# VHH binders against Probable cyclic pyranopterin monophosphate synthase (moaC): the designs that were tried, part 27

Target 1, 244 residues: Probable cyclic pyranopterin monophosphate synthase (moaC), of Pyrobaculum aerophilum (q8zyf8)
Amino acid sequence: MIVDISKKPDVFRYARASANADVKKCNTAVAAKAATVASRYLPFLHPLPLSATAWCKDGKFYVEGIAHWQTGVEMDVLFGVLVGLLGSGAVKIENLRVEIKQKQTTPPIIENVNTSEAPITREGDLVASAYGRMKVVNLDIVKNPVEKGHPIYAAQTAAALNAKRLCELLGGPCPSVQHFKIEIITSDSVEVRTFIKARDITPAPEALFSAGVALLTIWDMIKKYEKDENGQYPYTYISELHLD
Short names: E, the ipSAE of ESMFold2; O, the ipSAE of ESMFold2 at other seeds; V2, 0.75 times the mean of E and O plus 0.25 times the DockQ between their complexes.

## First folded at step 20 (VHH; framework vhh_gocatamig_d2)

Design r5 (from y2 with S56N; at its last look DockQ between E and O 0.94; V2 from the best seeds 0.00; counts 0 for: pae O 3.3 > 2)
Fold by ESMFold2 at other seeds, look of step 20:
Structure r5 (fold): chain B 244 residues (1-244), chain A 118 residues (1-118)
Amino acid sequence: as target 1 above (244 residues)
Amino acid sequence: EVQLVESGGGLVQPGGSLTLSCAASGFTFSEYDLAWYRQAPGKKRELVAAIYSGGNTLYMDSVKGRFTISRDNAKNSVYLQMNSLRAEDTAVYYCARDSPYDEYFDYWGQGTLVTVSS
């Protein structure tokens, strides 16, 4: 379910997310845009009027966002980082995490940076596989229904739908998906593997995207139990996400 | 002022039983989810069990079948019945309630120590 927020007050909500990746040019424009529409892709997010900015520095990619609204924005900015890095040509992403989230009665001060675009190119085979790993404190909860539903089943569904939808965010021709497979297991972390076969153009970005969406869907569904008493995520993050 | 006060901890032999209580005040108890967490020395604080405002429960695998969480809205209290206790259940146990603004547990009690040893 989408959690009932009807009683929650509007306050200024801020979050900043980041990840490490080695990319030639940063597509921060697509990252900022993706953050604003994240609720259309992550199935249990509430829509909200997000303002977002993105930048990269020293091998890290950042998205921050602000809304005057009833819900926090950390999942939206995490999605922005994921999509921004895929739009920048990343094949390996590390340490995708929430750096901080805050609420305030006055507008937060955000960094003003120019966004940039990068060409989105597709190179690679018509068969692609990706792996992702997310660190969590509460592994057992991932295997059980929570108030929002069953995290693993929801993640599998969200990943399959999103495997066909990345081109809405990045532009250009969409792969014609011929086969999609996802496996999610819990070891000492949450691990995901995706496999995609497509007809005419490589689905490599979609393999990464669907793996990332699966992990973010699980994170969103269990986040109540992962946050500390200050509402932060000291131990929850996607440690790696890469093509095989 | 929101307050959560745990009680009922103590020393118990393996295989024994213990009931923890958490008395709540300062909020409309029946509208909130409650949880028990525990923290063993040198470990991260971990979820044990949760009970939603509607009465549904959630248990971690390590305690399923041995622990039971319950609530009494008339007494503004949440309980953890612990049976078949093991040495690895030794920890400080905390009562927590959900946040009205965000999805996390924002208020925590001071904790009650449970020691399981022979």
Scores: ipSAE 0.361, ipTM 0.724, lowest interface PAE 3.3, mean pLDDT 89
Fold by ESMFold2, look of step 20:
Structure r5 (fold): chain B 244 residues (1-244), chain A 118 residues (1-118)
Amino acid sequence: as target 1 above (244 residues)
Amino acid sequence: EVQLVESGGGLVQPGGSLTLSCAASGFTFSEYDLAWYRQAPGKKRELVAAIYSGGNTLYMDSVKGRFTISRDNAKNSVYLQMNSLRAEDTAVYYCARDSPYDEYFDYWGQGTLVTVSS
């Protein structure tokens, strides 16, 4: 379920997320835009009026966001990093994490950072697969229903829907998906494998996207238990996300 | 001021039982989710069980079928009934309350020690 937040106060919410990836040119405009619509893709996120920006530095891709609202913005900026890197042509993403989140009663002071677009290109086979791994504190709860629902079943559903929806975010032609499989298992972490077959154009970005969405959906559903006493995520992050 | 006070810990032999209690004050108890966590020496805190404001419960696999979480909103208290105790249940047990602003547990008690030894 989408948790009832009707009694929560508005406060200024800030978060910054990052990931490592080797990309030639960063598509920061796509990242910032994706963050603002993340609730349309991650099924249990509350909509909110996010202002977001993105940048690259030293092999890392960053998205930060602010809102004066009832809910935090960390899942939105994580989604922005994922989509921004896919829009930048990344085939391997490491350490997708929340660097910091905070609440305050006064507006944050941030610089405007100019965003840029890079061309979005597709290269690869008409069959693609991806692997993702997420480190969590509470591995066992992933396998059990929580207040929001069953994390694994929700992630499988969210991934299947989102395998067809990346082109809404990136633009260009959409792959005609002929087959989609996802496997989510737990070992010492949450592991996801996705497989996509498409008719006319490579679904390689969609394989990564659907794997990332599955992990972010699980994260969102268990996040209450993943945060420390200060509301931060010192131990929860997506360590790997890559094409096979 | 929010307060959570745990009690009921002690020394128990394997296979024994204990009931932990957590008395809460300083907030409208019935509106909040409560949880029990535990921490063994040298290990991270881990969730044991949670009970939502609506009454539904969540248990970690390691305690499912042996432990029962419950709440009494009239007494502002949450309980953990621990049965069939094992050596690996030895830990300090903490009561925790969710945040009114965000989805995490922001207040924690001082803890109560449970020792399970032969």
Scores: ipSAE 0.445, ipTM 0.768, lowest interface PAE 2.5, mean pLDDT 89
ESMFold2 (binder alone), look of step 20: mean pLDDT 82; pTM 0.823

Design r6 (from y2 with D98E; at its last look DockQ between E and O 0.89; V2 from the best seeds 0.00; counts 0 for: pae O 7.2 > 2)
Fold by ESMFold2 at other seeds, look of step 20:
Structure r6 (fold): chain B 244 residues (1-244), chain A 118 residues (1-118)
Amino acid sequence: as target 1 above (244 residues)
Amino acid sequence: EVQLVESGGGLVQPGGSLTLSCAASGFTFSEYDLAWYRQAPGKKRELVAAIYSGGSTLYMDSVKGRFTISRDNAKNSVYLQMNSLRAEDTAVYYCARESPYDEYFDYWGQGTLVTVSS
């Protein structure tokens, strides 16, 4: 279910997210675009009119976004970072996190940049698996139904759907997915493992994407309880996301 | 002016019971989610239980079956019935209200101490 926000006021919403990755050139256009359409891929995310900017600096990839709207934009910019890195050819992503989110009555200042488009490459086997780990404060919430549903079951559904849809965001031919499997385990963190079998095109980006989507879906469903009293996430982040 | 006032804390033997209450004012109580959090010395503040505006409830595994959250919209109050108390339940307990602007609890009372010992 998408939570009813009809009575929330419009305020200016700002967030910046980042991750570490070893990529040679950054596909910031894909990242910014992906942030603006994140609600099409994260099942419980509200659509909003997001303006987004992406950049790379010193081994980190950033997306920030602003909207004058009823909901925050942190999940949208996190999604933008994930997709931008996959579109940049990343096979290992670390420390995907919200650096800051804010709400205010006046427009934030945001930088708009244009970057050179990087080639998107797909490599290797017709099978792929990926692993992801997310640190959360309230791990037990993840194991239990919340108002929006069960976080793990929602994440499994979102991952399966999105394993088929990454190519829509990146442009180009899509793997013909023959099999998709996901396991989500809660231990001292939330851990996810995905496996994809596909024809003709390696599904390695799709394995990473589906694992990331699973973790972002869980995060979105539990975020009310993960934020501190100032609305920040001091202890919640995706610590690693990589191919097996 | 939003106010949340907790009461009902105290010293209790293991296996005992307490009822915490939180009187709220300064907002349209029936439209907001409420929660109880707790913080033990040296620990992070953690969720205990939440009650949604529609009356549905959420409990952490550590308290499920022992604690009951409830609300009375006519009295603008939220309650936490704590049964079968354990030493691990010793903490300052806070009631909290959902933000009007975002999905989190941004208004907190001063807290009430619950001590479970011996």
Scores: ipSAE 0.075, ipTM 0.639, lowest interface PAE 7.2, mean pLDDT 85
Fold by ESMFold2, look of step 20:
Structure r6 (fold): chain B 244 residues (1-244), chain A 118 residues (1-118)
Amino acid sequence: as target 1 above (244 residues)
Amino acid sequence: EVQLVESGGGLVQPGGSLTLSCAASGFTFSEYDLAWYRQAPGKKRELVAAIYSGGSTLYMDSVKGRFTISRDNAKNSVYLQMNSLRAEDTAVYYCARESPYDEYFDYWGQGTLVTVSS
């Protein structure tokens, strides 16, 4: 379910997320845009009026978000980092995490950079697969229904839907998806593998995207139990996400 | 002011039972998710069980089938029935309430000690 927030007060919300990736150029416009529409892709997020900024520094990609609203913004900025890196041509992403979230803080005004997003160029085979791993404290919860639903079944569905939707965010031609498969394993961590066949252009970005969406959907559904007493995520992050 | 007061801890033999209680005040109890956490020496606090405002429950695998969480909204209380206790269950047990602003348990009581030993 989408949690009932009808009685929650508006508070000032801030989060910063980051990941490591080796990319030549950073598509910060795509990242900021993706963060503002994350609730259209991650099925249990509430819509909110997010302002977002993205940047790269020292091999890391960052997204910050701010809203005066009823819900936090950390899942939105995580989604922004994922999409921004895919729009930057990343094939390997490490340590996608929330660095900090705050409420009732008044951070500096963040501004959109007036820079056009760069279109992604596509290279690769018409069959692609990706692997992702997420560290969580509460593996038991991932295996069982929570109040929001079953994390694994929700992740499988969200990934399949999103495999056909990355081009809405990146632009350009969309692969004609002929087959999609996802496997999720809960061992010492949450591991996901996606597989896509496409007719016309490589679905490699979609394999990464759908794997990332699966992990972020699980994270969102269990986040109540992953946060510490200060609402931070000291031990929960996507440690790796890469093409096979 | 929000208060959560745990009680019912003590010394018990392996295989024994205890019932923990948590009396709540200072908020509209029926609207909140509640949980029991525990902390053993040298370990992080860990979730034991949760009960949603709608009454459904969630258990960690280590306690499933042995522990039962329940709530009585008329008494503003949440309970943890602990059966078939093991030495590994020795810990300080905390009652916790979900934040009104965000999805996490941001308020914990002072705790009640459970010791399981021969």
Scores: ipSAE 0.469, ipTM 0.788, lowest interface PAE 2.5, mean pLDDT 88
ESMFold2 (binder alone), look of step 20: mean pLDDT 83; pTM 0.828

## First folded at step 21 (VHH)

Design j1 (from y2 with A50G M60A; framework vhh_gocatamig_d2; at its last look DockQ between E and O 0.95; V2 from the best seeds 0.00; counts 0 for: pae E 3.7 > 2)
Fold by ESMFold2 at other seeds, look of step 21:
Structure j1 (fold): chain B 244 residues (1-244), chain A 118 residues (1-118)
Amino acid sequence: as target 1 above (244 residues)
Amino acid sequence: EVQLVESGGGLVQPGGSLTLSCAASGFTFSEYDLAWYRQAPGKKRELVAGIYSGGSTLYADSVKGRFTISRDNAKNSVYLQMNSLRAEDTAVYYCARDSPYDEYFDYWGQGTLVTVSS
């Protein structure tokens, strides 16, 4: 379920997320836009009026966001980093994490104005697989229903739907998906594998996207239990996400 | 002032039972989710069990079937019934309340020590 926030007050919310990836040019416009619509793709996020900025520096991709609203913005900016890197051509993403989240009574400053676009192009095979791994503190609750639902079943469903929806965010032609498969296991971490076959255009970005969406859906569903007493994520992050 | 006070810890032999209590004050208890966490020396604090304001529960896999969380809104209290205790259950147990502003537990008790040894 989408948690009832009707009694929560509006406060200024800030978060910054980042990941490591080796990309030549950064699609920061796509990242910022994706963050503002993340609740349309991650099924249990509340919609909110997000302002977002993205940038690249020294092998890292960043998204930060603010809202004056009832919910935090960390999942939205994580989604922005994921989509921005896919729109930048990344095939390997490491350490996708929340660097900091904050709540304030006065407006936070959000300024990093270097926004750029890169062409969206697709080269590669018509069959693609991706792997992702997420570190969590409370691995045991991932295996069982929580208040929002069953994390694994929700992630499988969200990934399957989103495998067909990345082109809404990136633009250009969409792969004609002929088959999608996902496996999620809980070893010493949460691990995901996705497999996609398409008729016409490589689905490699979709394989990565659906794997990332699965992990972010699980993260969102368990985040109450993953945060420390200051509301931060010292031990929760997506350590790797890459094509096989 | 929000307060959470745990009690009921102690020394117990393997296979034994204990009931932990957490007395709450300073907030409208019935509206909040509550949880028990535990921390052994040198280990990360881990979730043991949670109970939502509506009464539904969740458990860590390691305690499922052995521990039961419950709440009594008339007494502003949350309980943890611990049965079939094992040496690995030795830890300081903490009661925690969810945040009114975000999804995390922002108020914690002082803890109560449970020691399981022969």
Scores: ipSAE 0.457, ipTM 0.785, lowest interface PAE 2.6, mean pLDDT 89
Fold by ESMFold2, look of step 21:
Structure j1 (fold): chain B 244 residues (1-244), chain A 118 residues (1-118)
Amino acid sequence: as target 1 above (244 residues)
Amino acid sequence: EVQLVESGGGLVQPGGSLTLSCAASGFTFSEYDLAWYRQAPGKKRELVAGIYSGGSTLYADSVKGRFTISRDNAKNSVYLQMNSLRAEDTAVYYCARDSPYDEYFDYWGQGTLVTVSS
């Protein structure tokens, strides 16, 4: 379910997310745009009027966002980092996390960050696999239904839908998906593996995207239980996401 | 002023039962989700059971079938019935409520100690 927020007041909302990745260029325009539409891809997010900005520094990619609204913006900026890195050509992403979320003060941000865009290169094999791992505090909650639904089943569905939708965010031709598989297991962490076969162009970016979406969907569904008493995520993050 | 006051902890033998209570004040109790967490020495604070404002519940796997969370909106109280207690259940148990502005538990009681030993 999309949680009922009708009683929640508007509050200034800020979050910053980051990840490590080795990319030649940082597609900050794609990241900022993706953050503003994250609710169309992560199925349980509420729509909100996000202003977002993105940048790279010292091997890290950052997205921050602000809204005056009923819900927090941390999942939106996490999605922005994921898509921004894929739009920057990343094949390995580490430590995708919320650095901070806040209410009250608003950091200055540029309403629209139009630095540059370049289309992604779609060279590679027509079969791709990706692996992702997310650290969580409450692994038992992941394995069982919560108020929003069953996190694993929701993630599987969200991943399958999103495997066909990355081109909406990045542009260019979409892979004609012939087969999609996803496996989610709960060892000492949440692990996901995706497999995509496509007809004419490589689905490697889509393998990464669908794995990331699965983990972010789980995170969103359990986030109430993952936050500490200050509303932060000291122990919850996607530690690795990469092509096999 | 929001307050959550836990009670009912104590020393119990293995296999025994105990009921924890959490008395709430300073907010419209019926509109909030409540949870019980616990923290054993040297371990992270972990969720034990939750109860939504609408009455549905969830449980950690380690306590399913042994613990029952319930609420009484007329008494502004949430309870944890603990049966078949084990040494591993020894911990400080905390009552927590959801945030009015965000999806996390922002107010916590002081805790009540449960010791399960011979």
Scores: ipSAE 0.333, ipTM 0.716, lowest interface PAE 3.7, mean pLDDT 87
ESMFold2 (binder alone), look of step 21: mean pLDDT 83; pTM 0.829

Design j2 (from y2 with A50G; framework vhh_gocatamig_d2; at its last look DockQ between E and O 0.39; V2 from the best seeds 0.00; counts 0 for: pae O 7.5 > 2)
Fold by ESMFold2, look of step 21:
Structure j2 (fold): chain B 244 residues (1-244), chain A 118 residues (1-118)
Amino acid sequence: as target 1 above (244 residues)
Amino acid sequence: EVQLVESGGGLVQPGGSLTLSCAASGFTFSEYDLAWYRQAPGKKRELVAGIYSGGSTLYMDSVKGRFTISRDNAKNSVYLQMNSLRAEDTAVYYCARDSPYDEYFDYWGQGTLVTVSS
């Protein structure tokens, strides 16, 4: 379920997320756009009027977001980083994390240019597999229903739906998915493996996207218990996300 | 001012029982989710059990079947009944309340020590 926030007051919300990836050109326009529509893809996010900016620096990709609203924006900017890196041609993403969250502050005015990159050319086989790993503090919560539902089952469903939806965000030809499989293992971390077979067009970006969506869905559903007393995530992050 | 005050900790033998209490004040208790956390020396603070404002409960697997969380909205109190205690349950136990602005626990008590030893 989408939790009831009707009694929560509006406050100023800010978050910045980042990840490491080796990409030649950064698609910052697609990242900022994806953050603003993240609630359409991550099933338990509340819609909000997000303003978002993205940039690259020193091998890292950043998205920040600002809203005056009832909910925080960190999951939206994490989604922006994921999609932005896929739109930049990344096949390996490391340390996708929330760098900072703030509330009841006016964020600084930052002149970050949202530039558009041309859609990337898809290269790869018609069968793709991806692996993702997320570090969490409260692993047992992932295995049990929370107020929002069961994190693993929600992640499996969100990933399957989203495997067909990346091209809505990136543009260009869409793969016709013929088979999708996802496996989630909770050992000392949350591990996700996706497998996609498609017709005519490689689904390699979709394998990564669906794995990332699964992990972000789990993160969103358990985030209340992952934050420290200052509302930050010192130990929760997606450590790796890559093609097999 | 929001306050959470834990009590009921102590020294017990393995296999014994304790009941922890957390008295809350300074907010509309019935509208908030509450949780018990614990922290052993040198370890991260970890969730033990949670109780939603509507009364539904959540337990970590390590305590499920041994611990019971409950709330009494008339007394503004949350409780943790701990049975079949083990040495690894030794920790300082904290009561926490969720935030009205974001999804995290923003107010914490000072804690009550539970020691399980022969």
Scores: ipSAE 0.464, ipTM 0.781, lowest interface PAE 2.6, mean pLDDT 88
Fold by ESMFold2 at other seeds, look of step 21:
Structure j2 (fold): chain B 244 residues (1-244), chain A 118 residues (1-118)
Amino acid sequence: as target 1 above (244 residues)
Amino acid sequence: EVQLVESGGGLVQPGGSLTLSCAASGFTFSEYDLAWYRQAPGKKRELVAGIYSGGSTLYMDSVKGRFTISRDNAKNSVYLQMNSLRAEDTAVYYCARDSPYDEYFDYWGQGTLVTVSS
């Protein structure tokens, strides 16, 4: 689940994170960029328009972030520190922490930082839901761990992450996801329903995509048991995938 | 040549027990996952139990607690101990091999018939 934040107001959000590492060079550009795209890699993190800055000093690496948005930025800047240190060649990272987190109803004074956010009224509560059905032979495997992990839990995680990432494949604007929910049930088939709420852009393609990703994830995890002796899938396929 | 030969099937009363064996040859047995499948008349072939090369096991809900899959790498054999047998367990049972590189069961035995009736 991506928790429903559609009712939260936009406020100014700030956080700074740091870690200790013995690195010879500081890759601050990678760190700042990583913070701005953290939600593409942390499955349940809400996307937001983040401005980020990184630096190193006295054996510590820092990332700070600012947004005017519905959610805080502490997880985003933590991610930025992690990626920045790995990009700086760190092999040991200690004390990765949030140093400070703040929210403010008045705009902070940031004269040398260009933010993508301005005070506006924004439309939220754009909703979509989708349904998918996949025929399989081995339904009870879906509810139990296999060598690759638990099919349902993997599908739920993959769907939530990929609801935020379809725009990467299509090259267009990304909906700002405010809520994501998925239900997976097994009957005579594997059935999936997704529900997504977003700001500004209809998430209908993302609802379909996340449902499809969930089914494909389950299929991939059980495929060894679904194939016949010739490596074919005579009884396994996605029979339906559509908006509700 | 890869070969899988099942044995141990037969007629048994409800509540009874049988042990199926599958003798394998023509490959490095310890490196492969093995499974038992079954097919009842008019039904699709279905998985019963699997055992990974590392020894961990997987069971379908219909047999969990009643059947035990095991392997003996020294004898190149996989076994299915079937307890508390029911009429619905009546089927031809097949031994199948998978490899880590193919990710499907590409070699199957000829099967051994298990009939559960009074």
Scores: ipSAE 0.027, ipTM 0.563, lowest interface PAE 7.5, mean pLDDT 85
ESMFold2 (binder alone), look of step 21: mean pLDDT 82; pTM 0.824

